# Designs tried in a protein design chat: VH-VL binders against f1miw6. Part 40

Target 1, 251 residues: f1miw6
Amino acid sequence: MPHFAKPLLRNIITRNLFNSIKKKQCLQYLQTLRTLQYDGFTTVYFGETDIPESLVTGEDFSDGYYMPTPTWCVVHAGGSQGWVPWKYRMFLRDELCIKQEDNLFFEFCDVVKKAYGKCAIVVKERRRQDATRPKEGKETEAQAHVPSVVNLTSVTCCPEVAKSYGHKLLTLPSPYNYLNPLDSAWSSLKWFIINNRKEFCLQSVDGVYSYQYILFSDLISKGIERINLSKWRTITTKVRRWENYYLGKLS
Short names: E, the ipSAE of ESMFold2; O, the ipSAE of ESMFold2 at other seeds; V2, 0.75 times the mean of E and O plus 0.25 times the DockQ between their complexes.

## First folded at step 15 (VH-VL; framework fv_izeltabart)

Design w5 (at its last look DockQ between E and O 0.60; V2 from the best seeds 0.61)
Fold by ESMFold2 at other seeds, look of step 15:
Structure w5 (fold): chain C 251 residues (1-251), chain A 121 residues (1-121), chain B 111 residues (1-111)
Amino acid sequence: as target 1 above (251 residues)
Amino acid sequence: EVQLVESGGGLVKPGGSLRLSCAASGYTFTDYYMHWVRQAPGKGLEWVGEIDPSGDSTNYNEKFKSRFTISLDNSKNTLYLQMGSLRAEDTAVYYCARDYDSGEWSGMDVWGQGTTVTVSS
Amino acid sequence: DIVMTQSPDSLAVSLGERATISCKASQSVLYSNKNWMNWYQQKPGQPPKLLIYAASTRESGIPARFSGSGSGTDFTLTISSLEPEDFATYYCQQYYSYPLTFGQGTKLEIK
C-alpha cells in the first residue's frame, strides 16, 4: 500500500465505524421513543439556545472592531402541546462562570408531571467541538466511558431525577438534528429577534444592565409567545415525517 | 384573496441556471410553510422541497438537494427556487404551494398558476 | 420513499354515473389512528386543488358527491354522480414521511 494513503485510509475506516454507531443510536432512540409513546408517555423536548448580545443589539461583529459581547442562554421545553407551562430561564453566561442549575431540572420534572403525567423527556446529545484535536503532552486515557449524566451547558439533566417523577430521559444523537423540533423553535425565535429588535431597543443607559436585561427579556418573551400552539403542531408534524423517514431507512 | 404567482420560467440550455420566484399576497406570509412542486409535460406531480418563512428551515427531496436551493425574502413576501446544473429532465411546470398544517392533518391548500421551465439545446 | 400507486391510469365514465379511483401506498400511512394522505384534483391548464384530506375529510367548498375512504395502505376516491366539471386528473399524496410523494395520477374522461 502507498505511504501517502495510510493516514487517509485510517480516517475513512474510523469515519465509517462512527457513522455505523450513530445509525444504531438513532434507530435505538426512535424505537425507544415510539415504545414510550405507545405506552402513554408524552414527548417533551428540553433544551437551550445561545443568543449572543450582538444579535439583540444589531452590532456588526464581523467588522472585528469591538470585543465579543456576552451570550444569553435561553432554556425551555415544548412539544405537540406547545411550550411546556413552565417559566423559561435566561442566563447571562459571559457575566458569570458557566452554571448548572440542578434544582431547575427537578422543578421542570415536577411541572411536566403535573401538566402531562409521565413524559419522555428528550435532550440533545452534547457536541464536544473543543475536543476535536488532542492536546500536547496528554497521556492517553484508555478507560471505558460510562456517561451517568446528560448535561446542557447551563443545566444538568439527571436520569435518576426524571425516573423519580415517572419520566424517561432520552438522548437524541447529535447528527440527526432534524429530529429535534426545538431547533426549529429556536430558529423562529432568532428570526423574531432580528426582525423586531429595533422596536424594543428604545432606551440607552450607561452601565445599567437591569434596563438592558428588562428590554431583552421582553423581546425574548414576545418571541417565545410568537411561537404559538399552531407553530408547535406544525414543527412537531415535520419532525414526525423525519422520524418515519429514518425508521424506514435505518430499519 | 390569497394568491401565489410564479415567475422566472423560460428556456435555458443544459448545464445552465435559473431562479424562479413566487410572490405571495392576501395572507400573513410568515405563518405558513411553502412548497415547490413540479410537473413534467404530461406527467404527474413531484415534490421539490419546503421552507419555513419564519425561521428559514428547509426540507428537500434528496433528488434535488445538491442542485436546487429554496430561499425567500420576507420583505417582499417572495419565495425563490434557485436551480443549477439544469438537465433536460428538469423541464416542467413549477408550482409554489402554501402548506396548511393543523397538527392533525396537512395539505397544500393554495397553489400558484405555475411557471414553465424548458431545458433544451 | 413511499410509492403511491393509483389504479386505473385512466377511466372513462358517463355523466351521472359513479367513478371509483384507488390508491395504494407501498407502506402504511396510518399513525395515531389517522391516515396521513390527501386527494387532489387537477383540471387541464390549472394547478392542483385539494379535495380530500386525512383520507376521508372533504376540504371546504368540495361537493358532497366526492368521498374518500380506506385505511393503512389502501384508499379509494369515489365520485357518486359525475358532473361535467369532474373530468380531470386525480392524485393521491402521502404526508406520512419525507419525501412527500404523489401517485402517478388517474385521468377521468367522458365515456
Scores: ipSAE 0.617, ipTM 0.857, lowest interface PAE 1.9, mean pLDDT 82
Fold by ESMFold2, look of step 15:
Structure w5 (fold): chain C 251 residues (1-251), chain A 121 residues (1-121), chain B 111 residues (1-111)
Amino acid sequence: as target 1 above (251 residues)
Amino acid sequence: EVQLVESGGGLVKPGGSLRLSCAASGYTFTDYYMHWVRQAPGKGLEWVGEIDPSGDSTNYNEKFKSRFTISLDNSKNTLYLQMGSLRAEDTAVYYCARDYDSGEWSGMDVWGQGTTVTVSS
Amino acid sequence: DIVMTQSPDSLAVSLGERATISCKASQSVLYSNKNWMNWYQQKPGQPPKLLIYAASTRESGIPARFSGSGSGTDFTLTISSLEPEDFATYYCQQYYSYPLTFGQGTKLEIK
């Protein structure tokens, strides 16, 4: 799994932790999260990951082609209670440019309300979205003080929808990826794919995306299933150690 | 019976490199995080880092992160510590340990016997 | 980093007598009414051995003469009646925050 946790990317994220504006955002996030947890909110991490088809096939694209490899987007949620009892969603990335599911977040909020009651729904901040909205461009401090609505590529996460179910939508600042246990779950899924994909490669049928999708979804489903409740509890405990580290360093 | 066996220690010149191994047996390797912990002669214990064998996710003591890399080979149930740019202060016994985490408590419940790294002249 | 400070650094105690070892964390390790710290025993030439977890719960196979107490920042390991096999160095260790840190150790010797 050097593919998804390269030391250079981790070092860049670590250096960004000392940005004074981002430090303040992280501290405010952590303080708000701990207040919600104390007030009885169940923490649920909602997010997406990209799985390129080449990860599953093992195919090498070193021929210098400019044709992009298809990429699949998986949307799911979990926390210390395990995966949310909600069927994960899988979208082909190029179809996401054309269509967005309008009611997916609404259905998600309903499911977690029924399963856990009021939730603190944590979504990772998307770096590009803040640069798109304001055209002023030069004032970084003003943007740091105004929380932005966070959209995933495949899902719009509306604070008003969350509030209508008694939930709180909370945005995790972008340079603090170690604070998102869902990222660890995605890493485990990708590791599972890499180590088990050989069975898929022998069964692949050339040029038939629907057949390849069926085998792909079986591999994804098995990988998600192996991330059981015990694993989720461990991942969330490890994230809590990072939360405590940052609360100590940023206060 | 759960067993952890370290190997790969030895004498290395300053600036050199060394890879330590930890062979695990008697349990399902991918169910538990694994740690590296070191102990300089006559000194206390120092946590180096940990790794998730089921996801290749790592957490390091920042002191070592620029020079040390933790990795795995799940086909061999083996944990590795790649050490580079070694210094005399890295002279220590290096232990691997299994992390038990119940969600209610955590601890290093099984330790290997250690392997000795000496960095000198 | 959370500094775990043990006291004393070394201790000589007669067989059959009580030994107490103190550990102080530089910040509270209490979360959700649980103390996220452990005690380890290390005999000369051997790896550490988990002794007590969650501040006060003995690991399986650990004799009842070992007990842990305390909360928040102040913790104590007590050996109620010292046996010859208890000659070792004892470490407290927190798992509340990264990086994981150990105390400097307390060497227990027979007087």
Scores: ipSAE 0.619, ipTM 0.860, lowest interface PAE 1.9, mean pLDDT 82
ESMFold2 (binder alone), look of step 15: mean pLDDT 91; pTM 0.941

Design w6 (at its last look DockQ between E and O 0.68; V2 from the best seeds 0.75)
Fold by ESMFold2, look of step 15:
Structure w6 (fold): chain C 251 residues (1-251), chain A 121 residues (1-121), chain B 111 residues (1-111)
Amino acid sequence: as target 1 above (251 residues)
Amino acid sequence: EVQLVESGGGLVKPGGSLRLSCAASGYTFTDYYMHWVRQAPGKGLEWVGEIDPSGGNTNYNEKFKSRFTISLDNSKNTLYLQMGSLRAEDTAVYYCARDYDSGEWSGMDVWGQGTTVTVSS
Amino acid sequence: DIVMTQSPDSLAVSLGERATISCKASQSVLYSNKNWMNWYQQKPGQPPKLLIYAASTRESGIPARFSGSGSGTDFTLTISSLEPEDFATYYCQQYYSYPLTFGQGTKLEIK
């Protein structure tokens, strides 16, 4: 009895089922998004990125004795209308446990309502391993389970809060990286940081972290401003080309 | 004057590798996506992929993604196409092209002269 | 992949006469009331040149004798009065969906 063959076959079968579920989730996401867009919802992508402090300072610990550096989490939102007129947030991820602040998503929903009216708020799925957890035993007989709350590491995104402002909260399946223009925006921000950090990396005998944080905040602010409305229109248009690709492939 | 100049083409055996270059001048390199497009002898145009010089983001024709890598060097205003595991069907003229994108339309508004890659035993 | 099919594959036309080239997309390239496709011209030994974007709008410097029309899946490039420099191969190209795809080309020759 080839026991080694059975574990390999189970892994292949489980991977194929997972891929099939994620394809259906992606198709459902795209169809819902297009329906909301047709119904006049403004699409807004809400998300976060990690910026390790070493990316900003330019320090290199490549000799194999890795010293953990602090990682900053930047939370912002944007779409074809540019960055949302909402002050982005920065949190130090590794200092202490990250606080979830329900009021931040509430504030965000209020800001986008005032700016754009009803929005389709898209957040990237952060619970990739939920699909492998045991759920109701009839998962294949029912629609794929959609979580009630979508969590960023720093913010809880509650569908009922979005609904109270007339918005719809959508979850983008995480394996489909091309479908989130915010990922492209984050890449452009990190590129800006790498290419401009020498101008902002100063040291002093006193207040080293205070000076570095002030320069870091200025660097981030300028990087975000560099991603202007024209750039946002370009990256959302290119995401739409991927949306059309996946709609053709997954339907 | 906006100008794109490809180089690095040549004869290579199947299974080999080759890196193409595209030197850009006369405009702000980081403001425009850049494309690679190829044309086999006597054939039409085939899109290979694109890259954003202001972020490194790439979009590939999935046909090539496993074998071709698009990269750039902003300090030299240069676009690269690294081609691996080359096959006879990769024989073509390879063009780089600049993408103008207004958010309402786009088009490859400037093209290089092309560089020829020949893959044969 | 969206297949762009041009017709005819080649066309012989006399100077001063009209040429019409068709392009059919395998699915609609219409989004938000805009057609996401372009036309390019390529002369022998030269790279392609952008002629028409968004199905019907001429690129800067393109003579008025070039016009594009159509919507959805069916598009037409028309050259109203052929000049000697117009004898080339013409490609339609969609940018509605990845991968970006070109038609197979239509060679326009002098009769």
Scores: ipSAE 0.759, ipTM 0.910, lowest interface PAE 0.8, mean pLDDT 83
Fold by ESMFold2 at other seeds, look of step 15:
Order: structure tokens, then sequence, then C-alpha cells
Structure w6 (fold): chain C 251 residues (1-251), chain A 121 residues (1-121), chain B 111 residues (1-111)
């Protein structure tokens, strides 16, 4: 047996065990979600996306040592009722700014309680750094050049906080991105940015960053508004077809 | 009036490639998902996949995903199907179709006339 | 994959008579008290045309002689009084789950 064959066999075995655990987690997630929906919980998908400034400006960073740009984090939530009536958040996420917002989840839980009553709040499982995510990247890259793999977790979601408002916090297993309609909403937002960015962006040396933030905020606001209730209903219906596929496949 | 016109079909040898086009007119292209559906001679309908023109999100029939790619050009209101590693069983009429989706029901409410792909030695 | 099985494969019926086409899903397509399946009509040399959605609701412009019924796994398309333009192939289709799937078709012919 060659030396490299033995490590490859162990890698295959450990990956198969990991995949089996994730399949069980997905089935448990789907069964719990359907039970909560039957019990009258409103489903709300809470999450974030990263929008690097380069997506807005179109700047090329072939040499990372010379001109790093900040990445903006947008935090929002939605579902079959459209965007939650909650002011989405934008904040910087780069090497100079690593703190998360402490009270965002508390505030969110209060707002959705007042808007919808008891909610099943779905968040993505925190993703460990992964060198390869081929299927998600291939499908997204057909329309835009920014892959989905740059998405980072920025908000701490505490189950006890959700419970104190009468909500249930659910975690969506990371390999099942097609089960999160918020990912489709983020793709539509990024599509809007790419196709409208020149109308909202000015570029110059120094000082322009603050000005671009103002224009950037307007661009994001317009993009969010473009993803209306009709779009949300379509997106959630498509996700439901994947849910039904996985319920059949994994059972 | 809403129109969908497919093109790009033809005769190709096994292992070859083709790109099909679907030109859309008479409606706002980015408001509707678009499908590819095929029909082998004398056979029924088979769904290939769909794409959202306003975000690029795709859903494929897994049967085709490794060999077929759906894409679009919003500036031309045009949907594409890139077909590779073609086999004789891929011989069919290929239709594009518009998806109407109310959130409570959906259906392929507008179809093109189809374009014929023949894969033969 | 959800298999949609139609019966019969072909049906010969006289003008003015009733035609009945069955479609059976390999699992229920009922969700939230709605049936996630459609019927399409395809005339020779033409693309399919949406006929009935949500199992029983006629699309705009479809004559009242077309009727859809059934729930869960068992569905029926009925044409109450056949006209010459109704001779075509009919397909049921589910959109409950990916991949979207069609029945094998039922060819309606003039007896």
Amino acid sequence: as target 1 above (251 residues)
Amino acid sequence: EVQLVESGGGLVKPGGSLRLSCAASGYTFTDYYMHWVRQAPGKGLEWVGEIDPSGGNTNYNEKFKSRFTISLDNSKNTLYLQMGSLRAEDTAVYYCARDYDSGEWSGMDVWGQGTTVTVSS
Amino acid sequence: DIVMTQSPDSLAVSLGERATISCKASQSVLYSNKNWMNWYQQKPGQPPKLLIYAASTRESGIPARFSGSGSGTDFTLTISSLEPEDFATYYCQQYYSYPLTFGQGTKLEIK
C-alpha cells in the first residue's frame, strides 16, 4: 500500500462520517422547522453578507500588500412576509475592526416579536474556514464575479435570548445553502450593486471613503427595496422545493 | 406580446458541444425565472433547470448539472444553455419557458417554439 | 424524484364525448392545503401550453369544458365535451419538489 493511499483512505472515512452527521443535522433541522410552522411560528431568516468595497468600486487587488479595502457587513432578516420591518445594519468588518455588535440580537428578537409574534428564527451554522466550496461558487459565478464563500458571521445569536421572547432559534447546517432564502436575497442585492454601482459611486484619492460610504448606503438601501414581497415569496417557494427534496432524500 | 425564441440547435457528433439561446421580448426579463425543458423525439417533457435573471441563482436537474450550464445576458434579454459532452440521448427539442410564480402557485406560462438538437455519429 | 404516472398512455374518444385522464404522484404533492401540480396541453408541432394550475384552477383563456380535480397523489383531468382542437397530448407536472417532473403524457385521439 503506498504511503499517500493510507492518508487518502483516512480522509475519505472522516469526510464520510462528517457528511453523515451533517445529513442527520439537516433532517433534524427540517423536521423541527416543519413542526414549528405547524404550531404557528413565523419563519424568519436572520443573517449577514459581506460586500467588499471593491464590488462597488470595481477596483482590482492583484497585489494584496498595496491596497486593502474594507469589507462592509450587512445584517438583515426576511421570509415569506418580506423583509422584517427592522432597520438593517451596516458596519465595517476588516482587520482594524473585529468587535461584534453586542445588542443586535436582543433588539431583533423584540422587533420580530412585536411584528409577527412567536418566530422560528433561522441562522446559518458558523462556517469553519474551507479552501473549497465548488458547487456554490460555480452557480453564483454565472452572473457575478464575487463568490458566496466570503460571507462571515458577525452576530452572536443566543438561544436563551430568543426563548425569552417566545421564539425558537434554529441553526441551518452549513453545507445546505440552498435551504436559506436569504442567500438568494443576498445574490440579488449583489447583482443590483454590480449593475447600478456607477450611478452611486465616485472614486478619488483620500477622503473619498467617507463620501463613498454615503453613496454606498444609498445604493444598499435601493437594492434592499428592490427585493420586494413578491420576490421574497418566490425565493421562499423555491427553497421549499429543496426542503421537500431533502426531506425525501434524507428520510 | 410576450415572445420567446430559441436558436442554436443543430447536428453535432457525440462528445461535442452546443450553446442554445433564448431571446425574450415583450416583458421585463428580470422579473421572471426562466426554464429549459427538453423533449426527445416521440417522448415526454423533461425539466433541465432554471435561473433567476435578477440574481443569477440556478436550480438544476442533477441529471444534467455536470454537463449543462444555464446562463444569461441581461443586456440582450437572452437565456443560454451551454451543453457539453453530448450524447445520442440528448437528441431532443429544447424549449425555454417563462415561470410565473405567485408564491402560492407557479407554472410555465409562456414557451418558445423550441430548437432541435441532434446528436449522431 | 417524484414520479408522475399518467393513465392511459393514449385514449381514443369521439367528438362531443367526455375524456378523462388520470395522473398519480409517487408521493403526496399537497402542502399548506394546496396541490403543487399543473396540467399542460401540447398540440402536434407546438410547445406545451399551461392549462390548469394548482390541480383545479383553469389558466386564463382556457374553456370551461376543461376541469381538474383530485388531491394528494391522485389527480384527474376531464374534458366534458370534446372539440376538434382538444386532440393533443396532455402532461401533468409537479412543482412540489425538485427536480420538477412531468408525467409521461396521454395522447388524446379522435375515435
Scores: ipSAE 0.773, ipTM 0.914, lowest interface PAE 0.8, mean pLDDT 82
ESMFold2 (binder alone), look of step 15: mean pLDDT 92; pTM 0.946

## First folded at step 17 (VH-VL; framework fv_izeltabart)

Design y1 (at its last look DockQ between E and O 0.72; V2 from the best seeds 0.78)
Fold by ESMFold2 at other seeds, look of step 22:
Structure y1 (fold): chain C 251 residues (1-251), chain A 121 residues (1-121), chain B 111 residues (1-111)
Amino acid sequence: as target 1 above (251 residues)
Amino acid sequence: EVQLVESGGGLVKPGGSLRLSCAASGYTFTDYYMHWVRQAPGKGLEWVGEIDPSGGNTNYNEKFKSRFTISLDNSKNTLYLQMGSLRAEDTAVYYCARDYESGEWSGMDVWGQGTTVTVSS
Amino acid sequence: DIVMTQSPDSLAVSLGERATISCKASQSVLYSNKNWMNWYQQKPGQPPKLLIYAASTRESGIPARFSGSGSGTDFTLTISSLEPEDFATYYCQQYYSYPLTFGQGTKLEIK
């Protein structure tokens, strides 16, 4: 019996089993979400994105010896009502210390309860498979490249905390990123950063020299503001079309 | 006032590639998703896909996703459709269209005049 | 995918008379008490034009003789008194689910 035939067949069987499990999880997620929406729960998507400083500065490295670059993590939430009226958070990942926010989810649950009543809080599954595989032939330069950071979790989302506020915590299974409107919001924020970072520079002119500084906090704040209620309604409507697609396809 | 102008159509052999352009004017390009829709000779309309100019997010008809790529150049207010591995069945007029989205309804409220792609030996 | 099926494929009607075009979706396009489908008009040599959105609401600039009705899976476009400029091909289109899909079209001709 050829050795090559056994490894190939095992790879096919393993991937098909995993895909079947993920498809069932997606269908269960969608059915639960629709039941909660029918029962009057407001849907809120809670999540994070990484903003490497190289994206903000525009600096490229191509000499083969890369220095570590800091990465910021932005945490926010939104839905068809726009951004939650909750101040987004920014954390610095891997410069001096490891930070984890133990009370942040508790505060978040209180804010959304006051704003919307009972919520279906959707959080993306932590793990991703085959979507983060390195050494692709298309990644020869660092343009628009968001490098991986050390495995840190920014916020702990406890189901029992959500339940204590009358909320329901749902996990969006990977790899169904089309079902997460935050992914579209984060792409729009990164697009804003790339296209507007030069306009947030300060120039000191003391008669001798000039220099530029990035007003990072203002840049991020403006980028988030640019994703207004109308944009959120558009994004969530398009996600619903994917939800309907998967409900039909996976049944 | 609002205007969409497609270009880049022509005759191409099966297996070939072609890039279509759609130049937009008269509105804020980044405020609206943009669609590609095609129409084969004597046949109906078929949605190809859409893109968000303010983030690059795309939604494709699965039928075309492996061969067609939608992209943008915001500095030129221009939408692109890159078509590869072309087949005779891809012969059509290709339209770009602006997406109006209110959150309560949606529609392609502005269309270009189209550009013709012919795939033939 | 949601298949939108129009009936008839072509229709010959005299000027000043009523025309009725049907569109049937392979599954309901109703969500949150709204029907997520539109009607478009296409004249020869021209791109499509949005006529009716949300099944029954006329787009701005569309004459009152155009009306849409129906819900769920069964929809109707009615032109109450045909004018010469109304002879065109009409398409229904759903935006309830990806991919967005159009009906095959109904050609409206002068009898």
Scores: ipSAE 0.801, ipTM 0.925, lowest interface PAE 0.7, mean pLDDT 83
Fold by ESMFold2, look of step 17:
Structure y1 (fold): chain C 251 residues (1-251), chain A 121 residues (1-121), chain B 111 residues (1-111)
Amino acid sequence: as target 1 above (251 residues)
Amino acid sequence: EVQLVESGGGLVKPGGSLRLSCAASGYTFTDYYMHWVRQAPGKGLEWVGEIDPSGGNTNYNEKFKSRFTISLDNSKNTLYLQMGSLRAEDTAVYYCARDYESGEWSGMDVWGQGTTVTVSS
Amino acid sequence: DIVMTQSPDSLAVSLGERATISCKASQSVLYSNKNWMNWYQQKPGQPPKLLIYAASTRESGIPARFSGSGSGTDFTLTISSLEPEDFATYYCQQYYSYPLTFGQGTKLEIK
């Protein structure tokens, strides 16, 4: 049937064009990154992860009628030199309390300039899951959100701010998960939380967010410390092997 | 001292499945990535993949990723290789190996004795 | 994928003589002035054993008669004076890029 064949062929052509665009973006990213590294830029991966309260408590929400649990956003940065000597940040992603921190990226750029000089600051491209970026105002935020993308990134990374400090801001294309060592660091942090949360299983006793914040902050701080320089060097070395794979594959 | 012991190999028909185990002892299991490497009879070594026991992150040889899954159980200091849709070409000795990674070099510095998988009609 | 090609596939050498095994990578494995490749020894019925890492550095406990050299794409394992325990199969292996790949092996036999 010709009509069936034509729609299927058009879909295949559209998908191939999208894949081609992402492959070009990845190759351009890698070539730019290697040029900056050759030119003496220190590579720093800047990003965030979500830690839902249920990960800390171990609470099971299988019945579907529990109140939504708050989700904490952790913002940090690192590379082959370890975590940046910059205090990581935690933000509550509760809809009622969401607030983007003023000048956080500006402060970050200043800190890494002082620590390393000029940096290639890598930020993961925000994944688009057919949901548009929430628009300002309440009428757009209620539409068709995917749970994994609930709100805006806690930090806005401005290329002009990075440039003013002599840095270069790079965006890592979202399909290439192996190219961000921070993803491995976040997995290790979450693993640490799951395996050590019994010390901090006191949530229902107090029920006060200030106590829960202290609990989460201490547990997260210890988890970040566990990801030491040796672990960072391992993670970044393995990412480099993926970089070399993609440079060979996409060239 | 440091010891890796594979188990779970055997005879299986094409299309079947097996789960291999690698029990680790004598070191801090979560400090080292772990590899699976195989060797067909009379053939060379082929890397299957690796896993980070302290975070669950995996890196696979794409040749195997659709049919093989690497996993772990930290309570038992045990690494697993789940193999599905087995083919005659998967007949091999399967080794687990510990990864030493300094950031300047890497090497599989400790190996198990291997477990044999035979896929035949 | 980076193909590691060893030569010869098999080598017969007398005790006390020098053995030389070549390994060529299909692309350079040099990064930051370091060669990201290793040599392994495998005796019959045994798992592989790490001999040389970073192309030229001997692993702990490896006798001084083993040496590695080369850079970029061309590497050599040399055994300066063969002992009976050295008859085995030798593999080069790159860890510059995923997937990690091994050479096809060089079997060293007694002549």
Scores: ipSAE 0.801, ipTM 0.926, lowest interface PAE 0.7, mean pLDDT 83
ESMFold2 (binder alone), look of step 17: mean pLDDT 92; pTM 0.947
ESMFold2 at other seeds, look of step 17: ipSAE 0.796; ipTM 0.927
ESMFold2, look of step 18: ipSAE 0.792; ipTM 0.924
ESMFold2 (binder alone), look of step 18: mean pLDDT 92; pTM 0.944
ESMFold2 at other seeds, look of step 18: ipSAE 0.000; ipTM 0.414
ESMFold2, look of step 22: ipSAE 0.784; ipTM 0.920
ESMFold2 (binder alone), look of step 22: mean pLDDT 92; pTM 0.948

